# VH-VL binders against p54365, part 1

No score or structure here was measured in a lab: all are predicted.

Target 1, 140 residues: p54365
Amino acid sequence: MKILNCFSLIGQCAKPILRTYTSPAADLLKLPRVDIKEGKLRYLLLSVYIHGETKHARTVVRGWNTDSHDDIYYKNVRAMEKLGLCTKCLGGGKMDNDESARKIKIHGSCKTFGAANHHKTKEILLSSSKYKNFNITVKK
Unless a header shows other numbers, all headers, positions and changes below count from the first letter of the chain; antibody chains aren't numbered by Kabat.
F, E and O are the ipSAE of ESMFold2-Fast, ESMFold2 and OpenDDE, as the mean of both directions, binder to target and target to binder. V2 is 0.75 times the mean of E and O plus 0.25 times the DockQ between their complexes.
[cut] marks letters that were taken out.

## First folded at step 1 (VH-VL)

Design b01 (framework fv_libivirumab)
Fold by ESMFold2-Fast, scan of step 1:
Structure b01 (fold): chain C 140 residues (1-140), chain A 121 residues (1-121), chain B 112 residues (1-112)
Amino acid sequence: as target 1 above (140 residues)
Amino acid sequence: QVQLVESGGGVVRPGRSLRLSCAASGFTFSSYGINWVRQAPGKGLEWVAIISYDGSNKYYRDSVKGRFTISRDDSKNTLYLQMNSLRTEDTAVYYCAKDYEGDYYDAFDIWGLGTTVTVSS
Amino acid sequence: DIVMTQSPLSLSVTPGEPASISCRSSQSLLHSNGYNYLDWYLQKPGHSPQLLIYLGSNRASGVPDRFSGSGSGTEYTLKISRVEAEDVGVYYCMQALQTPYTFGQGTKLEIK
């Protein structure tokens, strides 16, 4: 089995530049918990929080047909900054979302952030209206 | 059935230690923050500590800081409260209580039945 | 720490009559997000506390519509439109704006 180095994301969550009338915490409450495409995806499990405030955080699942986990991460960072929010990556993996068969397979890891807790990802998906009746399987 | 069950309470002398456990079932334990709340005999509710869903954030009331440690083992669906240097004022029924909306620290929707801790000389 | 003060500390009502409990905070519980971080709990005799109302005015799942919460900033009210025998117990408000989370003293509701 190949042992991949887990790279620590060294850096600061800089204070976001607020560009909206809606408060950051209201935006956090309205943030979709699941946003994934159909097909073979890379996905990330992300913690979204208000800069300087650890009281409220929301864990979200984002998955896209992309060649890079970094693409998903930085697009979310940019989107969250517009809402006055910070993003922390909790790891990632791969997902096969077969909506016609109502089947999702979650596995693997992310080169930059390591493997997500796939069981947590499964529970978040099952909590959503769209995926609550899907057959979701987790593999390493 | 969504349920939290506390255990580990007992009668101890001041200065001793106890470890409380809170076993969760019927919901995804690893997706929620969990709190400890206590109630002294005949008194009101008093918040003790919280641990975030991923274990990275822990907060305590000032009177227990340095003495109590909250932790979780998601593989066992269990929350712990390690209570060191116990004082008579720590005498209470201890409840574990689950955060309502995922990662939010807003409200406690599911509570255990409580476990009794008595610290007496 | 934020101090929570309830009034009255006890009340006795005839079944079918309304009841009202007030809660005051030592500082505003209104966050910049527009939410008031005040929750209401009921502890029935011999039972664990149960959630009634969260974020000022939202009823928790399974809570009858005779319960309502209102208020903003430092002044909050829990109302029961028609008290039933099952409503007997101690009612607590709690602020969840910041840690340490703090409860009011509790209001004991009894049937006449």
Scores: ipSAE 0.006, ipTM 0.564, lowest interface PAE 9.8, mean pLDDT 84

Design b03 (framework fv_libivirumab; at its last look DockQ between E and O 0.24; V2 from the best seeds 0.00; counts 0 for: pae E 13.2 > 2)
Fold by OpenDDE, look of step 2:
Structure b03 (fold): chain C 140 residues (1-140), chain A 120 residues (1-120), chain B 112 residues (1-112)
Amino acid sequence: as target 1 above (140 residues)
Amino acid sequence: QVQLVESGGGVVRPGRSLRLSCAASGFTFSDYGINWVRQAPGKGLEWVAIIWYDGSNKYYRDSVKGRFTISRDDSKNTLYLQMNSLRTEDTAVYYCAREGYDYEEGMDVWGLGTTVTVSS
Amino acid sequence: DIVMTQSPLSLSVTPGEPASISCRSSQSLLHSNGYNYLDWYLQKPGHSPQLLIYLGSNRASGVPDRFSGSGSGTEYTLKISRVEAEDVGVYYCMQALQTPYTFGQGTKLEIK
């Protein structure tokens, strides 16, 4: 009589990883205000907000090594949509970011979205812990 | 120069309609929410309505809901206030005022106002 | 609606002396983002309102340094360190936390 030890595979009830669905509000507050790379960049100034709560919008700077401002826009829109956030482009331009020299030059415009307020962009950059001590120049 | 200029004020009878305009210049109009604020003769300031910079949201004070409509034409850099079913209590100087888009920098630019008088 | 209450409603000040205006809100104006959504406006006689202070303590562009805003939650203060003749007018606090935006009654500042 071979006693078949039925090892009852106690099904580890995978505790449902309660994906803490961070509220869109919490995600908006945690959203990095500045995401820029080093080098010659295209940048956009974006307003990110909760649908119906545009009053509490957060303005963010996105500066990437890309050939198109549209790439920056659509990547950010998709990322924000996943968080339940809306995005409006406030314009763009170019940015020369020299991290070693702690110098940023903001200039130019975006063909699709127009020129951002470069002074507002500078203000946002200087509000960040990373760029607060940078020499930021704005050119037309 | 950054400027707002209201127009369209006048004298009307109760129950009539009036359309105010606010022409913006010297800034990117589409980047700003715009308010209407009114002031009755010898009284304080009273907020009336706002349209946000993306046009997605419009808010009104309760006393004007269903009677007033705020709108904007960004191609013309112009804000509007359509006022229907006007009442004597709507008599005021009407100001348009821009509001900043980033964490609300307040109403930093105001027009000179346009006078609306509703009288029998 | 949020009710805004100013005090005093009138103030007579000698030039060079300080002035203080209080504003209370019926609920906290502190948003979860850490900002207090309170503005101060001045309306000079025969003029449009002008922004003095936004978000409780930020001085608007072109506003003299003698003006300062302070407070949080439900209690706010506008201070003028040295009142000048050009400071005559009606001061309003306004909550901008939620619609409808609501103003205080106004405080009339006069020179003695």
Scores: ipSAE 0.025, ipTM 0.677, lowest interface PAE 5.9, mean pLDDT 89
Fold by ESMFold2-Fast, scan of step 1:
Structure b03 (fold): chain C 140 residues (1-140), chain A 120 residues (1-120), chain B 112 residues (1-112)
Amino acid sequence: as target 1 above (140 residues)
Amino acid sequence: QVQLVESGGGVVRPGRSLRLSCAASGFTFSDYGINWVRQAPGKGLEWVAIIWYDGSNKYYRDSVKGRFTISRDDSKNTLYLQMNSLRTEDTAVYYCAREGYDYEEGMDVWGLGTTVTVSS
Amino acid sequence: DIVMTQSPLSLSVTPGEPASISCRSSQSLLHSNGYNYLDWYLQKPGHSPQLLIYLGSNRASGVPDRFSGSGSGTEYTLKISRVEAEDVGVYYCMQALQTPYTFGQGTKLEIK
């Protein structure tokens, strides 16, 4: 794997693991852009793509209650490989997802991949049906 | 502040060569693909070439293939366009333009342009 | 190559009135990743182009809410809800689905 800076990582993507009944293109189209838990989370901004098609990646937000950004990254890598897809990390941070108050606070960085573009993360969250009316704040 | 600054334009005769440079500042240059876009006097925008952030993937409009070469030097935060066998129809203002974040956010940063005039 | 066609080629608008510009592509700009690869740019007189809208409907950083992009399949629209003097210039749509990237012919917006 090649680390270009604190915000992106270019690595090798193995030949996709092709599922019997789904194509990588269909799997990429169906992939949710947002998959986050409630509460205080670590999150990653990830680029998911078909092997050899890095320009047409799909940027997704993943966050859960975990002590390690690496846990989020490797779980997603394994899940994507099952769909015939590759993953590239664009950075991460922390998120406080208060769904009862409809407020999300995004800040910080990831030890391994550096800080994500938090304004891009906010944009993706606001594009989703669930979070489109939330008050989303970006901090350092 | 994120900036791109073009240089290297000039007036040349057909068949000559020019090398354009685009100096980047205020962002991690190696993370972004960069385009060259040109505009002939009084005409619309015309895409010329792109180089991906990995440096090995390059694409060109058909009319410049074999004559123009896009390249980058990430250690100098600089993009180049080597223009050989110039033709009168290459006369234009040449802009460099950054592919926005991870190729998703359009061409979000543009230079002021450098003028290339190919006169007979 | 994908051909981009804009309409109208020019329009004059009284300040405060709305403006609408159409863009048609020769093939669908929807990729299997779910994105519509249609961007809108504005070139003010004497200035470099600037990004207004990317991926069909997303406003670029710093672009006022009065600008909106919409569209599906091969048909896209840029709307300005209330035109201001600073909006004068030439508007271009561009497809970024595949290389070569291609621009429309441009639409010149003038104030009456």
Scores: ipSAE 0.265, ipTM 0.778, lowest interface PAE 3.9, mean pLDDT 88
Fold by ESMFold2, look of step 2:
Structure b03 (fold): chain C 140 residues (1-140), chain A 120 residues (1-120), chain B 112 residues (1-112)
Amino acid sequence: as target 1 above (140 residues)
Amino acid sequence: QVQLVESGGGVVRPGRSLRLSCAASGFTFSDYGINWVRQAPGKGLEWVAIIWYDGSNKYYRDSVKGRFTISRDDSKNTLYLQMNSLRTEDTAVYYCAREGYDYEEGMDVWGLGTTVTVSS
Amino acid sequence: DIVMTQSPLSLSVTPGEPASISCRSSQSLLHSNGYNYLDWYLQKPGHSPQLLIYLGSNRASGVPDRFSGSGSGTEYTLKISRVEAEDVGVYYCMQALQTPYTFGQGTKLEIK
């Protein structure tokens, strides 16, 4: 089976100097579960956690109109490191987010990180106030 | 079809060793942490051990620590439990159980179990 | 170790009626990240356990919406809004906050 290359911080976690006014625990709790753009986008399913506390991670959906899933990953890794948090990629895919029609189609995979569990992504979207009334379908 | 299949159970005298195997299919084994959970005859469920998806962390219940070793071979999609210095109280059905994909979704896939009997 | 205590240990229910199972932990299962690390499992007669509820209140994939979980901290409840014949078996709560993970004693649900 193809081993998916996910740039988790296992074994060597980046140690940013924390200049925030909040603790990493508070920042993790306040982390939005969904941050996606409208249109045709690439997305990643990410596990975000306090360094050394992987068991109690929050799973988040991040989607951006970019040519590369890697761009989404590194943008989020840098943002989380500023908050004292580590990031593990759980896979990716693509979305067609038509907000005017209240429809989202989830499909595909990420070359670098493999396919996310798209049904988990759908559950997370439907739990959010913005997307709870959308018609969300998973292809493949 | 996602499945886990345990094997290697049997009847063993106290003090001896046994190795259990758990064969995985239908999913990317290397993405998941896996647990061993046991159930003595007529009793409830008891967690035994967990190994993380890349093998970096292993945890055991106190009563088996030092005697049991959990391991994985991702090239064979197989989880192992090496059980040394077996005692009669280790008699149980042993299940392997997959941690949910994001470690937040509990043990979402279970095997059918393999029976270990430790008797004099 | 975190001790998990279930109540009742046995429950007989008429089909179509609700059922409720309580679970207490010896210490809070609420992590500072805001999640309650409590799962519910059902073991049907002759079968392996199956996941019903995770993180206190989330239904696992394929679990009917008549099952719901609630609670926080040290007190948790599993409710079945209308019991069906297929729901018979032993229900276990389990804490997943810290190793060793620990189960409650089980609640046997039967049909009258």
Scores: ipSAE 0.000, ipTM 0.558, lowest interface PAE 13.2, mean pLDDT 85
ESMFold2 (binder alone), look of step 2: mean pLDDT 94; pTM 0.959

Design f02 (framework fv_felzartamab)
Fold by ESMFold2-Fast, scan of step 1:
Structure f02 (fold): chain C 140 residues (1-140), chain A 121 residues (1-121), chain B 107 residues (1-107)
Amino acid sequence: as target 1 above (140 residues)
Amino acid sequence: QVQLVESGGGLVQPGGSLRLSCAASGFTFSSYAMNWVRQAPGKGLEWVSGISGSGGSTYYADSVKGRFTISRDNSKNTLYLQMNSLRAEDTAVYYCAKEYDYGDYEGFDYWGQGTLVTVSS
Amino acid sequence: DIELTQPPSVSVAPGQTARISCSGDKLGDKYVYWYQQKPGQAPVLVIYQDSKRPSGIPERFSGSNSGNTATLTISGTQAEDEADYYCQAWDSSTAVVFGGGTKLTVL
């Protein structure tokens, strides 16, 4: 068996940001499920929820051209906190998003958060209008 | 421009120790896993050891486990291999290799020139 | 643990297609990488993730991987392609595994 320093971490909702005209529930409903760049990406599968209310959690996919999964995670945490939302990381991996060929490959893990359920990531991508007809492959 | 430069190879006696270094430049060193791969004279490639970008995880081939220690100093962009209890079978050119940036445990997109370690009496 | 088996040598005439196999149990479920090594030089990545070419690698190089066998194909083989070729995969029990290598001779 291989010893991996690759474990799941759970983010918590920090002190809520004062909101003027937008409620957390309205913001959660408006969140895009998929927000990924084109090319070779690091990605995270994230659960976003209202502080103290997990029944309305929404699972989202975030990925871009970055040197660190931690960069994706903490930028998302900061963005969500501004909306009064909490973030929990469900793991990550790598993604090759070739939009011209309409192909996406998903595999791997994140050293900080462990591997995401890549099959769940595939389901979310296929549920979006932009990626519904893509050929999406999961490895390992 | 990615560059990997190995040093520290040489002639050592059986049972001796040697420390290899690999100086890296041209990429964000701490973001990539690094590996040592060796090749005995006239033989094929054999993976020896790997280390995660943070240095928090290390991996070893069964043939070197307990004798070799991989480490890195991200502040100096340098990879190390401490080799103890050397055997004649450890004679090889040792390559420093950068892990390909797509996925964990991927292939190696850049290699150093190699440094020769000869274990002989 | 997985072992990767390659033929020790393959010979082709210039302009002919060379095929180098790499076999391992359920290898098609893993990504395979191919390296070219010329005498006195470090290995060079020529195929990544089964079938993709790095920038600078000629289009005559291609790869495939299904079932138990991955194949490196060199179309219209040139004299400069004469080298040793190694396949590589990741295995959870052994970590990185290399094939034994194939010497390609172009005569």
Scores: ipSAE 0.006, ipTM 0.526, lowest interface PAE 14.6, mean pLDDT 83

Design o01 (framework fv_oberotatug)
Fold by ESMFold2-Fast, scan of step 1:
Structure o01 (fold): chain C 140 residues (1-140), chain A 123 residues (1-123), chain B 107 residues (1-107)
Amino acid sequence: as target 1 above (140 residues)
Amino acid sequence: EVQLVESGGGLVKPGGSLRLSCAASGFTFSNAWMSWVRQAPGKGLEWVGRIKSKTDGGTTDYAAPVQGRFTISRDDSKNTLYLQMNSLKTEDTAVYYCTTDYEGSYDDYFDYWGQGTLVTVSS
Amino acid sequence: DVQMTQSPSSLSASVGDRVTITCRASQSISSYLSWYQQRPGKAPNLLIYAASSLQSGVPSRFSGSGSGTDFTLTISTLQPEDFATYYCQQSYSTPYTFGQGTKVEIK
């Protein structure tokens, strides 16, 4: 349970002396795995990592009601850069997030980055507290 | 109940080749970054190289002494890590350990180690 | 490459002693430092990660501190099973590098 321990005591896990200082490693730990909207979305599977070191990479899912996958990518790049983090796109697709029915459908591809591994996306969604009990289906 | 079991070590002559295997169980191997670490008899630990998960690109990195001679690969369907060693030198004589590293950990560390397999390169 | 230097290279101690081992990096590695224990004839095991975080299942007598270039591993009350070699390791940048090891021997 070092994840829960670090989540609750981030400053103590990373550097007790740096409790008032945010490091890239601490910021990476604080990143939500999932950040998606309701409805018919475009989504990307992204690898977020510390600048100059890729071992710490965290795979995250981002999806919004947008007409372009590029919007999701560039907004994430800008947000991550403020934290000293880098973004690599692992592909994308489309998602229908019906939260009232607790159903998510994942399919398709991204023109710029290609299709994501939709089964990996499903795994990440199911690992989250909000979506762990959803019925998630993958097509394409 | 994480287990890593290395195999394939043995005696080889300088210039020879050898392939090591590491059978992994008790964790989601496909999500883990894996490394090889070696230890010459009576000496300290030396990192050999690593391979990332396929989700993170499946790329490899190597320490300078083994670059161009050693190749790390993985078979996620068999939960197995490999180290192909070519053009072996007497300085490569060591116990070779495979180690785990999980995707998304904010701090890099080797949380599990195999028992090791001995590679002896003698002339 | 980041070079890691441990002090001392060896020490003699008795059960019940407080043992301190230091590790110095040739450049700042922030908190990307781990400590490992290796008993004779056995594989290493992780004790401390992120410079100061105790690995699950490791006794509380082990503690780590430091940041940047200077790091310390402390064993507050040495037990018979603690006679082993200890290694620090930086994971700030590849190639990952270990200290040369500190052997803790029975007095």
Scores: ipSAE 0.000, ipTM 0.503, lowest interface PAE 16.8, mean pLDDT 82

Design o03 (framework fv_oberotatug; at its last look DockQ between E and O 0.03; V2 from the best seeds 0.00; counts 0 for: pae E 15.7 > 2, placed apart)
Fold by ESMFold2, look of step 2:
Structure o03 (fold): chain C 140 residues (1-140), chain A 123 residues (1-123), chain B 107 residues (1-107)
Amino acid sequence: as target 1 above (140 residues)
Amino acid sequence: EVQLVESGGGLVKPGGSLRLSCAASGFTFSNAWMSWVRQAPGKGLEWVGRIKSKTDGGTTDYAAPVQGRFTISRDDSKNTLYLQMNSLKTEDTAVYYCTTDLGEYDFSYFDYWGQGTLVTVSS
Amino acid sequence: DVQMTQSPSSLSASVGDRVTITCRASQDISSYLSWYQQRPGKAPNLLIYDASSLESGVPSRFSGSGSGTDFTLTISTLQPEDFATYYCQQYDSYPLTFGQGTKVEIK
């Protein structure tokens, strides 16, 4: 585990690697806006884009049961790199996702990346089919 | 090049069992969600079920007509998707397609399809 | 379950014609709709996802539109290879469902 390497990757974009059957633009459009686990999790708000084309960035929510927001970031950077896409972290926090009760509570911050705009995260969740009818609250 | 090749179809009597296989290549199978879709002769398409990747929980979901009778499984070491079909009925007669699954969580649409394997349930 | 109703169930058209196929969902599915083409004796192939996004390699004569409950697939200049059955599919909610199909025959 090398912390210096993690910080070097946070602000940099991997070079695109094109797949034979899709373009990076097509892969960006297909990217799920929300990918979160159930339960108590850490989450990041990420901007994903084609290198040099931030005007058409897609903002996504990614949440995972982990001890570290850095794990979420690194996993997503690697996944996007394979699609020829760049990732910028917009901050993070914590989420209590109770799918059986159809409730999500969003709060907190990320030590490494700062606090995400939790109200933007809520808007993204409510735009998704799975979470559109959830009771989603933001706690300060 | 993505390739999906189904096998194991054939003629079986009502109440019988059959196992379908789908050999996958040209992509990282272990990261993919996979589905089965069927088409009765001269009819439309019907989703059968889905299995998620192990990293996304490895869980399965089924259409109501097959729930409890069909089981989807995967062997990531062999890049193979399976459909175990038990208690077969004549209404299960169809071409069965293996598909890659571009779904978001609990729902799917399908970008790569195999050529299908025919299952005929008849006495 | 979300019921998907396509119209017409079949049509005949000439090469060069503009063809329009509709798909209606029994409830609001936002833009979570895909279109497939199935040529006789072949597996389906994806044409359009997210209601209006064209899959890679699909000719630009195909287009999709709509949101909510009403969706349209358009073939602007019908070609002989477009003889096929077309299906819509919703992926807004479980279970996943397809329209019954629209058969396009070339005169």
Scores: ipSAE 0.000, ipTM 0.507, lowest interface PAE 15.7, mean pLDDT 83
Fold by OpenDDE, look of step 2:
Structure o03 (fold): chain C 140 residues (1-140), chain A 123 residues (1-123), chain B 107 residues (1-107)
Amino acid sequence: as target 1 above (140 residues)
Amino acid sequence: EVQLVESGGGLVKPGGSLRLSCAASGFTFSNAWMSWVRQAPGKGLEWVGRIKSKTDGGTTDYAAPVQGRFTISRDDSKNTLYLQMNSLKTEDTAVYYCTTDLGEYDFSYFDYWGQGTLVTVSS
Amino acid sequence: DVQMTQSPSSLSASVGDRVTITCRASQDISSYLSWYQQRPGKAPNLLIYDASSLESGVPSRFSGSGSGTDFTLTISTLQPEDFATYYCQQYDSYPLTFGQGTKVEIK
């Protein structure tokens, strides 16, 4: 019985490097909730928060035309660390974004992080000014 | 109806070059990810490489045996996929298939195939 | 690279038989597995995607199951037209890789 150690990717909470004059709270509020590309995407649902202040976490969607969910994760972690923010992955999947047809399909899972709540992803997309009028479907 | 038609196969000497073409019809070619898959005579299927749509960055990936020798490209205005093969080896002898995935929910399996074109690398 | 191992490499069966083909991945590929049928002198045809989803127009006698590392293609009642070679393919990661194939011969 090889116990597959599920390496719980412990969200790296970088200690706030005091460099930038902007408070981590101000940066968290300015973070785009949606950053997705057009086309066939891998996506992650991420929780971004200030260390020790998990109650004020901001849930964000990141969808890129990459071959790895890990690429999305690590790029976002590094970006958030520069702002003194912590990142936790809530899962992922795939997304087909046809901007010409105003249609988005959300489905699948991330091997590393599991399936995101695709309905929560849909809600976040529809809350954005860009995607509020899109037909968004979630595959069961 | 979706149609993929390969051409440009033939006999070539080791170290030679060949260019394959795949004419696509019956779908929006510019939005499709396209792949080449090969099959040596009496052998299994081998993925050669793929090209993304322009919207998805138009990037290419290749299998290790063809890396640095083969180049995949596309002309969306002509609905045509290409495979430029340089420094050909005897082990490159295969039927070469043009493939795509037009599935609504994935992009890494192959729902449509051409009939293939035979490349023979021989002295 | 993800290695795909099919079993058996070949089998002989009669019309009406239940046929089972297995595919093992060298690592967990979740459900990112497809199955193809290739008849003699033809291009491959997609049968199954996402380990268990039947492709449109494929007969219901074909089914796929499994997740992680172990997958199965089943033909519930073998027909004369099912004489072919079957391949599994993973699409969890690049490079994309196929199993070595399973030749099904009709007795």
Scores: ipSAE 0.039, ipTM 0.704, lowest interface PAE 4.5, mean pLDDT 89
Fold by ESMFold2-Fast, scan of step 1:
Structure o03 (fold): chain C 140 residues (1-140), chain A 123 residues (1-123), chain B 107 residues (1-107)
Amino acid sequence: as target 1 above (140 residues)
Amino acid sequence: EVQLVESGGGLVKPGGSLRLSCAASGFTFSNAWMSWVRQAPGKGLEWVGRIKSKTDGGTTDYAAPVQGRFTISRDDSKNTLYLQMNSLKTEDTAVYYCTTDLGEYDFSYFDYWGQGTLVTVSS
Amino acid sequence: DVQMTQSPSSLSASVGDRVTITCRASQDISSYLSWYQQRPGKAPNLLIYDASSLESGVPSRFSGSGSGTDFTLTISTLQPEDFATYYCQQYDSYPLTFGQGTKVEIK
C-alpha cells in the first residue's frame, strides 16, 4: 500500500473557535500561499480550509530549517486554528532555497505524509511575487 | 450556490473565430483558477487550458493542440471567463465546458462544471 | 504527457451489480487521480479525488483505490442513475489528462 495518509486528515481538525461566517473566509483569502525560509529545509504542501467546508480550500507551501516535517504541520495547525481554519497535509519533501542565486531545488518525501506533488509546489512558488523569477527545479 | 454558465457556441467555418463566455456565480471568482475542458461528439474529455487568479499572477497555460490559436482571459469585475478561439479546425468541434476547482487542491481537479456550449467547425 | 488508459471501454451490468473500472497511467502519478461520472447529455461531475477521497454529496457506494500507475473505481451496488460514462483524470503534471472513458450500459 502506498496510499498517502495525509489525505485522511481532512475534516478531522479540532473544532475551531466559533466566529462569524465571514471571518474565516476573509482570513483564508488573505493567507499567503508561500512562507518558506532560506537555506536547506524541509517543506510541506498543505491544504487550508474552513471547518466543515472544503469547497473553498487554499493550497499553501510551508518550509523551515527543521529536523521534522511534523513540526511544520503542527505549527501550521495551531496558527490556522486561531483563524477558524483547518489544515490537511498533501505531502512534503526537502527544499534548497538559495535566494542569493535565485535558485530553488525541490525533491524527496516526508516520513509521515509521503512525497508532495513537487510540480504543484513549483507552480505555487512561481505564483508568488518573491519567487516568480527564480529558477526552480524538481527532482525525485 | 456555485454556478457556471457557458455561451457563445455555434457553427463556424474552418479558419474562423469564436469567443466563448462563462458567467460565474456563488463563489469568489477573482480568487479562483479557471479552466476550459472540451469533449468532441462521442469522444472523451480533453483539457484545453487554464488561467490563474490575478493574485496568483493571472498567467495562462494551454494544451499543445490549441497553443497559439486559443486565448483564455477573465474579467473579474463581471465574474466572467473567456475563451477566444482563432484559426479553428474541424478537430476543434466539441462541447466546451467551463470548470473550476474549489476543493482542497484548489487548481488540480474539477468539482464544478458548467452545462457546456457546442462549437461546430464545418464547411 | 501522461497517458491514461481505462479498462474496459464499455461494460454491461444490471441494477444491484458490483462494477469495477480500472485506470492505468503511463508513468507514476502517486495518488493524484480523480474520477468523474457523466450521464448522457449532462456535464461531468466529480466522484473521487486523491485516488480514494469521496467528494461531498457522492453516494457511499462509490469508492476509489490505487496509487502509482494502477487505479480502480468500484460501485458496490449499481443503481439506475449509475448508467453513465466514467472518466479518470491525472493531476500529477501538466497538461492535465483524462482516460478515454468507460461506458456502463444496461445489460
Scores: ipSAE 0.288, ipTM 0.765, lowest interface PAE 3.9, mean pLDDT 87
ESMFold2 (binder alone), look of step 2: mean pLDDT 92; pTM 0.936

